VHH binders against Putative ubiquitin thioesterase otu1 (otu1). Designs and how they scored, part 12

Target 1, 329 residues: Putative ubiquitin thioesterase otu1 (otu1), of Schizosaccharomyces pombe (o13974)
Amino acid sequence: MSSLRLRLKYENQSAVETVEANATVGSFLDLVAAKFSLPRNSIALKFGFPPQDIPLVNSDVPLSTLVSSGQQILVLKNAATSFSTNEPAKPPIPNAATKPTFPPQTEISNPPAVSHQSKNTSQDPPYVSTPIGDIALRVMPDDNSCLFRALSKPLGFSPYELREIVANQVLSNPDIYSTAILGKPSIEYASWIRKETSWGGYIELSILSSHFGVEICSVDVKTGRVDSYNPQPATGQRTYIVYSGIHYDLAALAAVLWDTDVDVVLFDASDVTITPYVQQLASLLKNMHYYTDTASFSIRCTICGTGLVGEKDATAHALATGHTQFGEY

## First folded at step 4 (VHH)

Design g08 (from d09 with I28T Y53G P109R; framework vhh_sonelokimab_d1)
Fold by ESMFold2-Fast, scan of step 4:
Structure g08 (fold): chain B 329 residues (1-329), chain A 123 residues (1-123)
Amino acid sequence: as target 1 above (329 residues)
Amino acid sequence: DVQLVESGGGLVQPGGSLRLSCAASGFTFSSYAVGWFRQAPGKEREFIGAISGSGGSTYYAVSEKGRFTISRDNSKNTLYLQMNSLRPEDTAVYYCAKESGIYRTLGSRFDYWGQGTLVTVSS
């Protein structure tokens, strides 16, 4: 109808409010400030999953253009109000592949990988020649840190440092990264993700892309689908990782196929020409059968115990329930 | 000059067990993941399981889980497949394969197929 019914949550307090459909962000902020007795300039508002900022800088914007009736609005108090001044619309996650995240306790494990390619070998990495140069697959060690290894060069931190950053974000924001979102209590999740044996997934991609202000595009080898994390990045930069069913690698513009020192791994997020070239690489990899078909894997949700077969079922379950912790069936 | 030589196949009764071996030569065995595949008459080649170069990680197809165990002995350059509770539908030629230089559990990305060893499960 002509109104929005929203659930507001601030710490241990919750309230349901009805707001006129023509209400502005400014009038809504006033309502929230009054409801929770907070200074207007100390409030940040988030909605959806993963939580996305409501921009507060344009107080005249109709609230109905940003949120829908029935949504939960998370209210946060800051010492100073941080306005989302960059293009703050975070990606819709509904088409992001929510891959099975295997804890170290599952019987399915990935083999240890060769740490690097020899420059004296006759074998080139998989690559496609494009008008901008060679887009090459930079293979990560096939261990449980492959996501963090793929992101190490683009983000400028070791895999161990990236795990610590994720753990700290989880611990610093337990109301955002709740047990329902993480699949386990935030303290336990932080401890788990710090371990080298813990696989990274869409939670880590969402946290790291937001923390670093970088768009992360995950390109699926089997489908050619591109999942964008933080599509309007504060830095204006984008990186591409390549997903092959259970493993992550990095896509790079390679000046020299055997020398990673001169790789370009960060691109202008506004450049529309790059993604199709990475999809050409994914097509080459698919033709080489460089992917694991997870359709035959028997897994279960560790939160609700639902039996699932393969990545499709796991992704659908995670998208429907928010559960991303999977183990042996 | 990569060679993989499978052995240990034979005729077994339903419910029986067999241990297959694969002797590897011509490459640094501990540096590559290796795996087992099988092909039954009139069917496509099927992935069974793979093991990392160090032996620290294993990956199995769902249909073989709990009945088959993959292992390796890097000091002997040998890969093993322990098969328990064998069924008539396990009748196939079993093949040993090594990954093509990328550490993956990708079934179709394994190269250097051995000649195979026939396993027949019949009463």
Scores: ipSAE 0.000, ipTM 0.130, lowest interface PAE 15.8, mean pLDDT 74

Design g09 (from d09 with I28T Y53G P109M; framework vhh_sonelokimab_d1)
Fold by ESMFold2-Fast, scan of step 4:
Structure g09 (fold): chain B 329 residues (1-329), chain A 123 residues (1-123)
Amino acid sequence: as target 1 above (329 residues)
Amino acid sequence: DVQLVESGGGLVQPGGSLRLSCAASGFTFSSYAVGWFRQAPGKEREFIGAISGSGGSTYYAVSEKGRFTISRDNSKNTLYLQMNSLRPEDTAVYYCAKESGIYRTLGSMFDYWGQGTLVTVSS
């Protein structure tokens, strides 16, 4: 990677930082210490799911060997007394205010025969055991294509192909997808959504669910709400995506937690038993704080580039400028 | 604090019409998209439609276009849903929702919901 874009979380503070690919654990620790005004020797860093320690003793190790761009790094303040005299196990008790918030880390390609040679970032995905089996969170890469990535397997097309389908539906149905509906001319919208930097939203969910004749149920981690797109699907099929504030993942009935090839991701739309189990997964994720609190998130106006903090600043900016679309800062 | 209060639900005969209202408070109404969803017993909340803060842009679920019309009056902080040619299948609790509006992906997310208003279509 030429750079790493990481979300740092310390207590109720969060920040997005861009770090060079050759940055070391030591230089990153310096950045974190400066950012949160913490003593260097009081910091512990964790990533992934379940949370794993970043080894700080190896300060010359390139950070890119341990973490991937888009990951959340949990910052913890250690107790003042830093060592045990004889015992190997004396973990400090974290402050209650340092509740963990982190995206799950899932290694999709994890062959059993070579598991001991796998990167140590591989973990079990979040899942809930149900009478029908394990409902697991299939985590998508933290990029601007996460909605399209989550829908790739259920719909049977690559993220790029899904973007093209959306663009073509917009251009082919001007009676439905007018400038008034899209917020910009259809030609401009089609060109914009084709870009891998463009985030999908309710327009894309409505277009794709209608085009494929599939119900798409979006389950909100923070609230547990289920929003249905195309509830009477022509195919009689339903899929579930999991929304965690700014990111989309896929819910799957997993025969094997580490093998996505045996996942069931399309369900009978008439089956009333599945949705409550996906809501149980959302509750698990909420208890793990696997969601973005938009009240304090660093954001940027996509029209004028102004940096803003949280929804109240975004609202004030919208009132002052008329701009209502925002992106990562 | 954000509040959304739906009203206008009731019993209506098949083929009839009904207008729902949603009174909004606690936020700058004209700065946020707002939408309508419904939920029948034993089913997920179904997206009906959304309207931009200015009222200049509307988006409907394809299945509902033509029978339902969403509108807003920013001077009254009120969202409306006009429902025509009602069918027994339209029987549901109808909810209004405020869009979070920060990212485009957040546009599919409604961060505040009302208590709902019951619409029963029956003879």
Scores: ipSAE 0.013, ipTM 0.458, lowest interface PAE 8.5, mean pLDDT 76

Design g10 (from d09 with I28T Y53G T105R; framework vhh_sonelokimab_d1)
Fold by ESMFold2-Fast, scan of step 4:
Structure g10 (fold): chain B 329 residues (1-329), chain A 123 residues (1-123)
Amino acid sequence: as target 1 above (329 residues)
Amino acid sequence: DVQLVESGGGLVQPGGSLRLSCAASGFTFSSYAVGWFRQAPGKEREFIGAISGSGGSTYYAVSEKGRFTISRDNSKNTLYLQMNSLRPEDTAVYYCAKESGIYRRLGSPFDYWGQGTLVTVSS
């Protein structure tokens, strides 16, 4: 058994912790109590998506029987921790919405005039100035891990760890992730997606958005279209990735354009003001021709290394060789 | 040229059912996965689900599982979305989309989109 790497979230705080796979629920609860300075008896833990309670009654249960490496653990503070009495918790009020709804307000349009003379220099990333600050493009390295790299900061895991999470979800659900949906057997797909040369796509976006309980919005540079994965996220959080035809980057609210350490990359999913700003960034990128035309882009076959130009060449190669795995040139 | 044409949208009462169709042309329909997306007024385009070329496998977004069923008829080059127990929040323009096939791993899984069909769930 290997160690478990888990992302802990308590209110506005998050932390990544590594625990031995044979660690018990009790020892993990002690770690969480120490990490967030909470009384041990005031803690409730939830995991997975949708969130499920971690039973705390049997503290000797190995944590690995309940959670997998890479999962997010939600930490909640309870007033009462004992359920030794047969007293049921207060019954839920049927069909009662307890969350206050913010009333819709008349939208007063700000002037649409935008100064494109906010200087985009070679030292600054592409960005747009907005009332909430600068929304900047955080460019990922030109490799086959760009989706996982773009999601690394928002999800709190390395690209390798995100690939492992995807692989484990595929292996754990072979009835859902069948050969027909994956294009290869689930065991082979899991092995393939673990490789640094394997591109991520909609299967990975669906798995990771669901697993972490976050909404992932993919903004297409060429069209300005926004595709949502998990639009009702359990965490109430959203991140934006920018798709430019063959590549994924990250959109960030940048406090400092040249310092990624202070970026905000997770947003309130209920905040309707952010998406138009990211679409404004996409429009800037489109005007800069920051997108790839799939009819003429350069790729290579990852099986035989053959250089190819555009979809027509890739299709002809696949028909001739049976090879259907392509990477950046 | 690849063409996708959605139809079957309209006004439906809450709790009702509706079946959308997508007629495909310009590509070998049975060789590609196809899927459904929707866009509600003022919202981002939401992924609903996809079905493999053979029809043997379907993948659904978590929020839609159980009420919506995706199917296809390869002899008619047609994709379907069966929607049951419709709610006002299902009001949206519904789009069908074709997987890029060889390019599914390049980012967007879907290269071609239809014009959409409007579904309004209201009394």
Scores: ipSAE 0.012, ipTM 0.484, lowest interface PAE 8.5, mean pLDDT 76

Design g11 (from d09 with I28T Y53G G107R; framework vhh_sonelokimab_d1)
Fold by ESMFold2-Fast, scan of step 4:
Structure g11 (fold): chain B 329 residues (1-329), chain A 123 residues (1-123)
Amino acid sequence: as target 1 above (329 residues)
Amino acid sequence: DVQLVESGGGLVQPGGSLRLSCAASGFTFSSYAVGWFRQAPGKEREFIGAISGSGGSTYYAVSEKGRFTISRDNSKNTLYLQMNSLRPEDTAVYYCAKESGIYRTLRSPFDYWGQGTLVTVSS
């Protein structure tokens, strides 16, 4: 019969538990809380290598979709608050305004992006068939505007107009978008982001999601992780972009796979059924090698905030600056 | 002062090869990602590829995959672009660019410091 046998580890305690395959994340969290005598809202769960967070926000998700039988689950005591992530190497980070300035992306390992190839327009896009219809990948041109191109249809503005909106928000809110957050003075950042050669990242996702009152969910192809920008949107609407290491594409509910004019790209933010299907699309894309190989660990200097990739970069930084304290970004 | 000086451009026949060089000065070369861009007359500037300051990580635009190879020699403060199987549509001014230092990654914004070198592919 279908069951999951998992090893749980909390500090110096370990236990092996057998859980039914239909058990939800919520019921598993209840089990862990009871097993280690921890408050349910203080628990964080990680699995795999490198350790990855088990998302606790959707308690109705079957645990079997996230973990496999035989895996070790690390149990951590944490203060319950908003979204928490602990993946060692992935931008973007939600709510950039509340964080120290971190680089949004790490070095991209050679070989270059394995399948950042635009599809022939006459061929069906990658898609997954679901009870609600076909969730399809809408590929953006491979250029420096791919983030703005992916958001153009959901937000109703051209890539150029979206750049102008970002620039204006930066200039209008210098207390929120400070030099520490932007990496340069707001006037210089605004001028820079207006240029077509400037790549968008977590700052732009944070600004645009807030300005439009829309939740933007970035789904990572390599990891399946979902980064939410503006998780409680004023409009009650959500859109999904697909992140493949350096490139952004759009996920759409496609009435016709070859006709983008009839796509649904804005969803009810309260609808819990969509995100798992976009994650299934990400799994399909990963199996097709549609991602940039970023197999390097992302780390940061805890003293100066410099983003670094792997042990070699950390060693070079330590030799150059004398800083020897590093954390995962 | 930061300087990037491109060289190696010229006239080449379709199917030919060229190697471009970019001599860097005024900054710690090995600490920054550097890359190549090109611009044909009347067209937007196009990204070609980038290489990290250390570790040998590279990223290429899809259209250049397999034909172009980026490399660097940190002991000589020099960036290279090896271009093979050249086509008339590769005719452009090629620019060497240094990342701005904001993110210090291959995805970082690039500041264009070079003056460019012209590559013309024609019979």
Scores: ipSAE 0.000, ipTM 0.162, lowest interface PAE 14.7, mean pLDDT 74

Design g12 (from d09 with I28T Y53G E99S T105K; framework vhh_sonelokimab_d1)
Fold by ESMFold2-Fast, scan of step 4:
Structure g12 (fold): chain B 329 residues (1-329), chain A 123 residues (1-123)
Amino acid sequence: as target 1 above (329 residues)
Amino acid sequence: DVQLVESGGGLVQPGGSLRLSCAASGFTFSSYAVGWFRQAPGKEREFIGAISGSGGSTYYAVSEKGRFTISRDNSKNTLYLQMNSLRPEDTAVYYCAKSSGIYRKLGSPFDYWGQGTLVTVSS
């Protein structure tokens, strides 16, 4: 008499199924396996928003204790195991695959359009005092090269030279930088990134960190989260850039707040104490409203159906799997 | 299918102003950054500026900042370019463009352009 009406989605397939409210997770898994012709032990199921795993370890659990009628259930083919408990469908962070054969196009950095309130206009930049000294925000000019400008001092090259290095790496490695990864043929991408009107992003961060053997840590002002590019750098050195939603700036250990010539912008990559200090700077900047809130929503990989939250999860998925095509959840 | 249709171009005297419109259809307008490009006779297509999907962020090429203003009305699926203090060198076909990026992120590559609207600044 009682029933749950659920929408099942697997890749390009969708189905609406009615199951009894007292149906178990195990019986539901059998139904899904039959419906999409999938091996039972290769299936992961997710529900809700953000997407959460349906625990498959105890097949006798009533499905009605986990999901409600009218909900969408994502069906995913998982080669690892059938089990994943209460975790979002996010791939590993790039670190495991980041000896970087795969800089996906998933996020492209924006030229600046962020609020500049209460920073360098008063002579001194925003900064936090720490046990190692003052960690200061070094603001990049408002132009289409802010990523390349932020990296210019740490890497020792002009923004134009950095663009040329990226273009040459793309052209030299077409098997890595395919049309699927770049969103356009490698010859066109190389020409595009050479233009001063082109905004750098995750592809450029991956290429430059690898090329120079430097770890690049991008610290997000809004969330305080850190994206690490090349976390085991050949030089043993790390730099920090500050991402405020549409703009990149540089974090520096400032011996003199008003004199950028004496900044330390390269750090020992094995030193675990530095990143929390840069995160303190990000927290200060967030309280100053120094960020643009770019809209994010739940999406899915159109190749494997993995549910993802925001562009950072999409980038991590792309780095882990090679998949760069996304759609609505 | 994605469609972008520009309008509002025409002949204007130096020092004058024009407002261009771009009507968008075939995609979720508020989810994409959109922008303006122009192409003068004998030159490559030049980027003017872009606006995020929400309209909360705008970016302008340095040479156009201050004379041109980009805005959008997501309820009408329409992008605008307000051009002030026009000069003969602003004579060009003006194109609106849609980003190819995920979500509303400003700075994603542009993958679709309209057919353009001609602006002539006559001395």
Scores: ipSAE 0.000, ipTM 0.117, lowest interface PAE 14.6, mean pLDDT 74

Design g13 (from d09 with I28T Y53G I102L; framework vhh_sonelokimab_d1)
Fold by ESMFold2-Fast, scan of step 4:
Structure g13 (fold): chain B 329 residues (1-329), chain A 123 residues (1-123)
Amino acid sequence: as target 1 above (329 residues)
Amino acid sequence: DVQLVESGGGLVQPGGSLRLSCAASGFTFSSYAVGWFRQAPGKEREFIGAISGSGGSTYYAVSEKGRFTISRDNSKNTLYLQMNSLRPEDTAVYYCAKESGLYRTLGSPFDYWGQGTLVTVSS
């Protein structure tokens, strides 16, 4: 029927559609909206590898100038947000200063703890050389958005957009994301996770991996263990994040150690060589003490501002006050 | 100290059922979400699901969730995984895990792990 045959993927649904060669972005968006019963203004579209946005602002653009026949189009649902909150453009500074910092440590040395200051060095990132190239640690800023920042490149959305996707999934599935599992009503959880001060964890990993149809492998620096969220078949894709106690970073196959633009961060799920290489990176990081000792790290209660040291103090504070939201100090 | 001890693994025929247990100690069990993971030979450790501290809700990350049910008994400090209609591909070491003691959110990483219990599904 036409020259463009596209595979549409929305959550757990997949469909093949044929569109006319002269179809515009606008007419394609109408087709997608009808196919998945979504409001037209709630749709985002991505294509290619790594995933890239289809610009929806100029609806008269021929779709064929952006995508080729046979490509997969990832369909995403966004909540209608009337607020134009522009995320400030990231300065092109490789060694930007990181805040917040931990409270001053006392005379007692803590060799196992990794200072956030060391992540701002101009040295090459930690990496391991492999037959396929260098697997490097791409360090995320030491802020409460590190999980979303680590997943931004693999999933093709800003940290703000990823938070919105999580919030929308929570609101769209209140039977799954109940007060009991979230620790608060789904409306309150959605509002909380939208805040840049809120840490992401296994709920966000489960939601995002399922929503994007990508396997997310979380590699623990301290133990070397790999946790898979949404395991994919051989035809699928996986990405690797590195967990170092309270922080997430991204593992990348780096063509150039100091240039993230040429990183490969999505891998064929059939490639059995990648996981062992990322585990070698984790072993290197462990030997460098690149992890936070959860018994002694410093955090702040985001509700009352109280400074706390380690998991024991955080637990005692939560039990005494009912406050269960913490951030980096 | 925190301890998690899995039990109940063994050899089961395809189509059979098995109930795994995880005995927890060293922390206030009812205050933490706990979950199950598995690692099949030659594969990464796979997140199966989690249950809230109160036991009122479960989250499953495995597509076979209809075959698996997570539950807990806070009076016995025990987590369970009921496995039905077992298949050879369910052969794995099964681990239980406790969420981080930071109390950031129920989405906190799992910081404490048991040693695992082997489930072999074979005729």
Scores: ipSAE 0.019, ipTM 0.575, lowest interface PAE 6.8, mean pLDDT 76

Design g14 (from d09 with I28T Y53G I102F; framework vhh_sonelokimab_d1)
Fold by ESMFold2-Fast, scan of step 4:
Structure g14 (fold): chain B 329 residues (1-329), chain A 123 residues (1-123)
Amino acid sequence: as target 1 above (329 residues)
Amino acid sequence: DVQLVESGGGLVQPGGSLRLSCAASGFTFSSYAVGWFRQAPGKEREFIGAISGSGGSTYYAVSEKGRFTISRDNSKNTLYLQMNSLRPEDTAVYYCAKESGFYRTLGSPFDYWGQGTLVTVSS
């Protein structure tokens, strides 16, 4: 009755140990280190299901306050941070974030299809005509900064400046942006997001929308779903980005389709008429297969799992990461 | 801290079945795609399959379709790999991994891996 009988499991090894009721976490850690011939500072301990950490920072805590007799204790080996495998390299090529091509779904035609009466010889962007004007897709470069590029004009900062703002917010608010939300400790996340090779996502949308007091509406091309970040914005302003699976673009009210300088990219957040028009743009893009999902990938890197479109993406991925093993997606 | 803990590995006979579990903690499990990899002795890591955060989409290496099934239980923060018709060639350390992209369907790079669980297929 005054002792704990615990089953220890390390890899394929298991052992049953009896520990005195007054044993501390520290003394138990010493026992585990001796039993499996592991350095004391390399050990992590978990118990229960789902497995929960046994806190090792206060070694004087009685083990009996954390675990009960008969429980299984999982023993894990930690490497020093400098020896751990870091996150996989991000897809390194401009094409790694590329969208599916815009083939005409019912017609093939030689570019240019027809002579347009325009001062601009460039093809017009995808757009939907509405009572308030043309809602157009403003395509961002296919790089790892596409989220920050899409938000640069609405928020008034360069992609680099937006990354720094995110990093600073993460470091300043660890109670909000915890390891559970970020997927890694805040110091490591801040360092990671500062890299131009790091893709932005929901965390960045949440941080930037809150920091700038702007609602950011992300419209998913494949599903038509609208995700609102900061739906009651302090500024009363909203912007729309278009999410196509791995890439972000900007939706704009275009006074002139070929001139981005006259775009309206910030809207009154109380205006309920705009979102349905951006959803119509998303529907148009979906019909053009302007989205990337698993059905759009033909190749997957078997080392890091990165989805790739064709051999050019695979070649560029290999050049940037050293990974040369590919399979069907 | 983000942690992925695999369990269920062990010795199994050829033709047998085994179910691996991966218990996730330290992140919002339902918001990330997660997957399975394996590494046989002396070989590089090989991708097996992945499942979207909602569980609505699953993707497999072609050679493993039909024998291996990936699933998740978001209420338990657990990822599963059901392995059927096991062969000696399936002997490997199996790793659970999390994709880096929050609220992305699938196809972002994997940024965290578990320690792995050894599966030995032998008579």
Scores: ipSAE 0.000, ipTM 0.305, lowest interface PAE 14.9, mean pLDDT 76

Design g15 (from d09 with I28T Y53G I102W; framework vhh_sonelokimab_d1)
Fold by ESMFold2-Fast, scan of step 4:
Structure g15 (fold): chain B 329 residues (1-329), chain A 123 residues (1-123)
Amino acid sequence: as target 1 above (329 residues)
Amino acid sequence: DVQLVESGGGLVQPGGSLRLSCAASGFTFSSYAVGWFRQAPGKEREFIGAISGSGGSTYYAVSEKGRFTISRDNSKNTLYLQMNSLRPEDTAVYYCAKESGWYRTLGSPFDYWGQGTLVTVSS
């Protein structure tokens, strides 16, 4: 890797820094000290969840051996550097919140359970009640950034920042991301994907899952099929997105259906129990016809309203008209 | 059974106005975006406009902006299309349609259409 892009968080401040791949722990500590105006010897650095210490003892160690590009680094002043005591029997969910001893269970009606419009200002999301809690659909806006929007919370970066990370990975690794893989030269692909009007797809899922060391499981609403990107993730973490034909949403373990701030969206990749629950959500969504049938009109030009069948038609339309914004039909 | 029944079509003079209605049944009307399409003689079906389940968002095809207004009355399970300044080119069968995506804003594919109502604009 030619560089590391890291999100630094200190108290309520955050910053994104790009660091050379050959940067040492010592040089990185100097950068952090300067960035937050902290004494070098008062800093502790942690990454991942649960937070793991970055060893500061050997300042000559390459930072790239300890952290991956795209990770969040927690900066602490006068904090303990020791990892909390490990308990092997602890539940494997990385972002699990402590819930009450009795999980609330919603009774599912004989027809597949569906959420109804709330008297509150927002509509309740579709969800399924499971032994681990409520797995809810978190709907992304239909603005061609839906893939990047769905991944924003799990990966800890804005959709705009995620596009830049994809572009940089493509440009930095032209032997891996060749014209044969991308469908166009890497320089042109990087320029294209940086535009807010460009759709993300399997190439972006492959790049982002690899870059962040996270497994991304895309669950197809129509088929129930699970496509895994990076199934042996370096971080041991997994997230679930819900694919409805041309649109991506996020699956979350919701403590409160109307409050996304308390969602759990990263799970232990070794936990085999979660995927079937997300597939139950997909089954509910299928029964609600929450998917685009690719045999029918699936895409609409958001500029002129023209109905289109799929990505090939969208590409042809863009070439003919210059219109590059598409949504579901 | 999802059912959409259009009404209000007929003969109208150029420059006139007409209001179409669509009576919906068999689904939770307020939970789905609904819209209007038309098909003129010898032409493909074209999209006119759509309205979100709450009525808070609307989207119109470029050619119809300013002359046509889409609205809904969720208490009556009814979708409306107000057509003003009608032209001979507006002559078509008008179809009411339901989007497939529950709890979606606008933009999911349409999965059900009514039987249509004929609008003829001529002198």
Scores: ipSAE 0.000, ipTM 0.188, lowest interface PAE 12.5, mean pLDDT 75

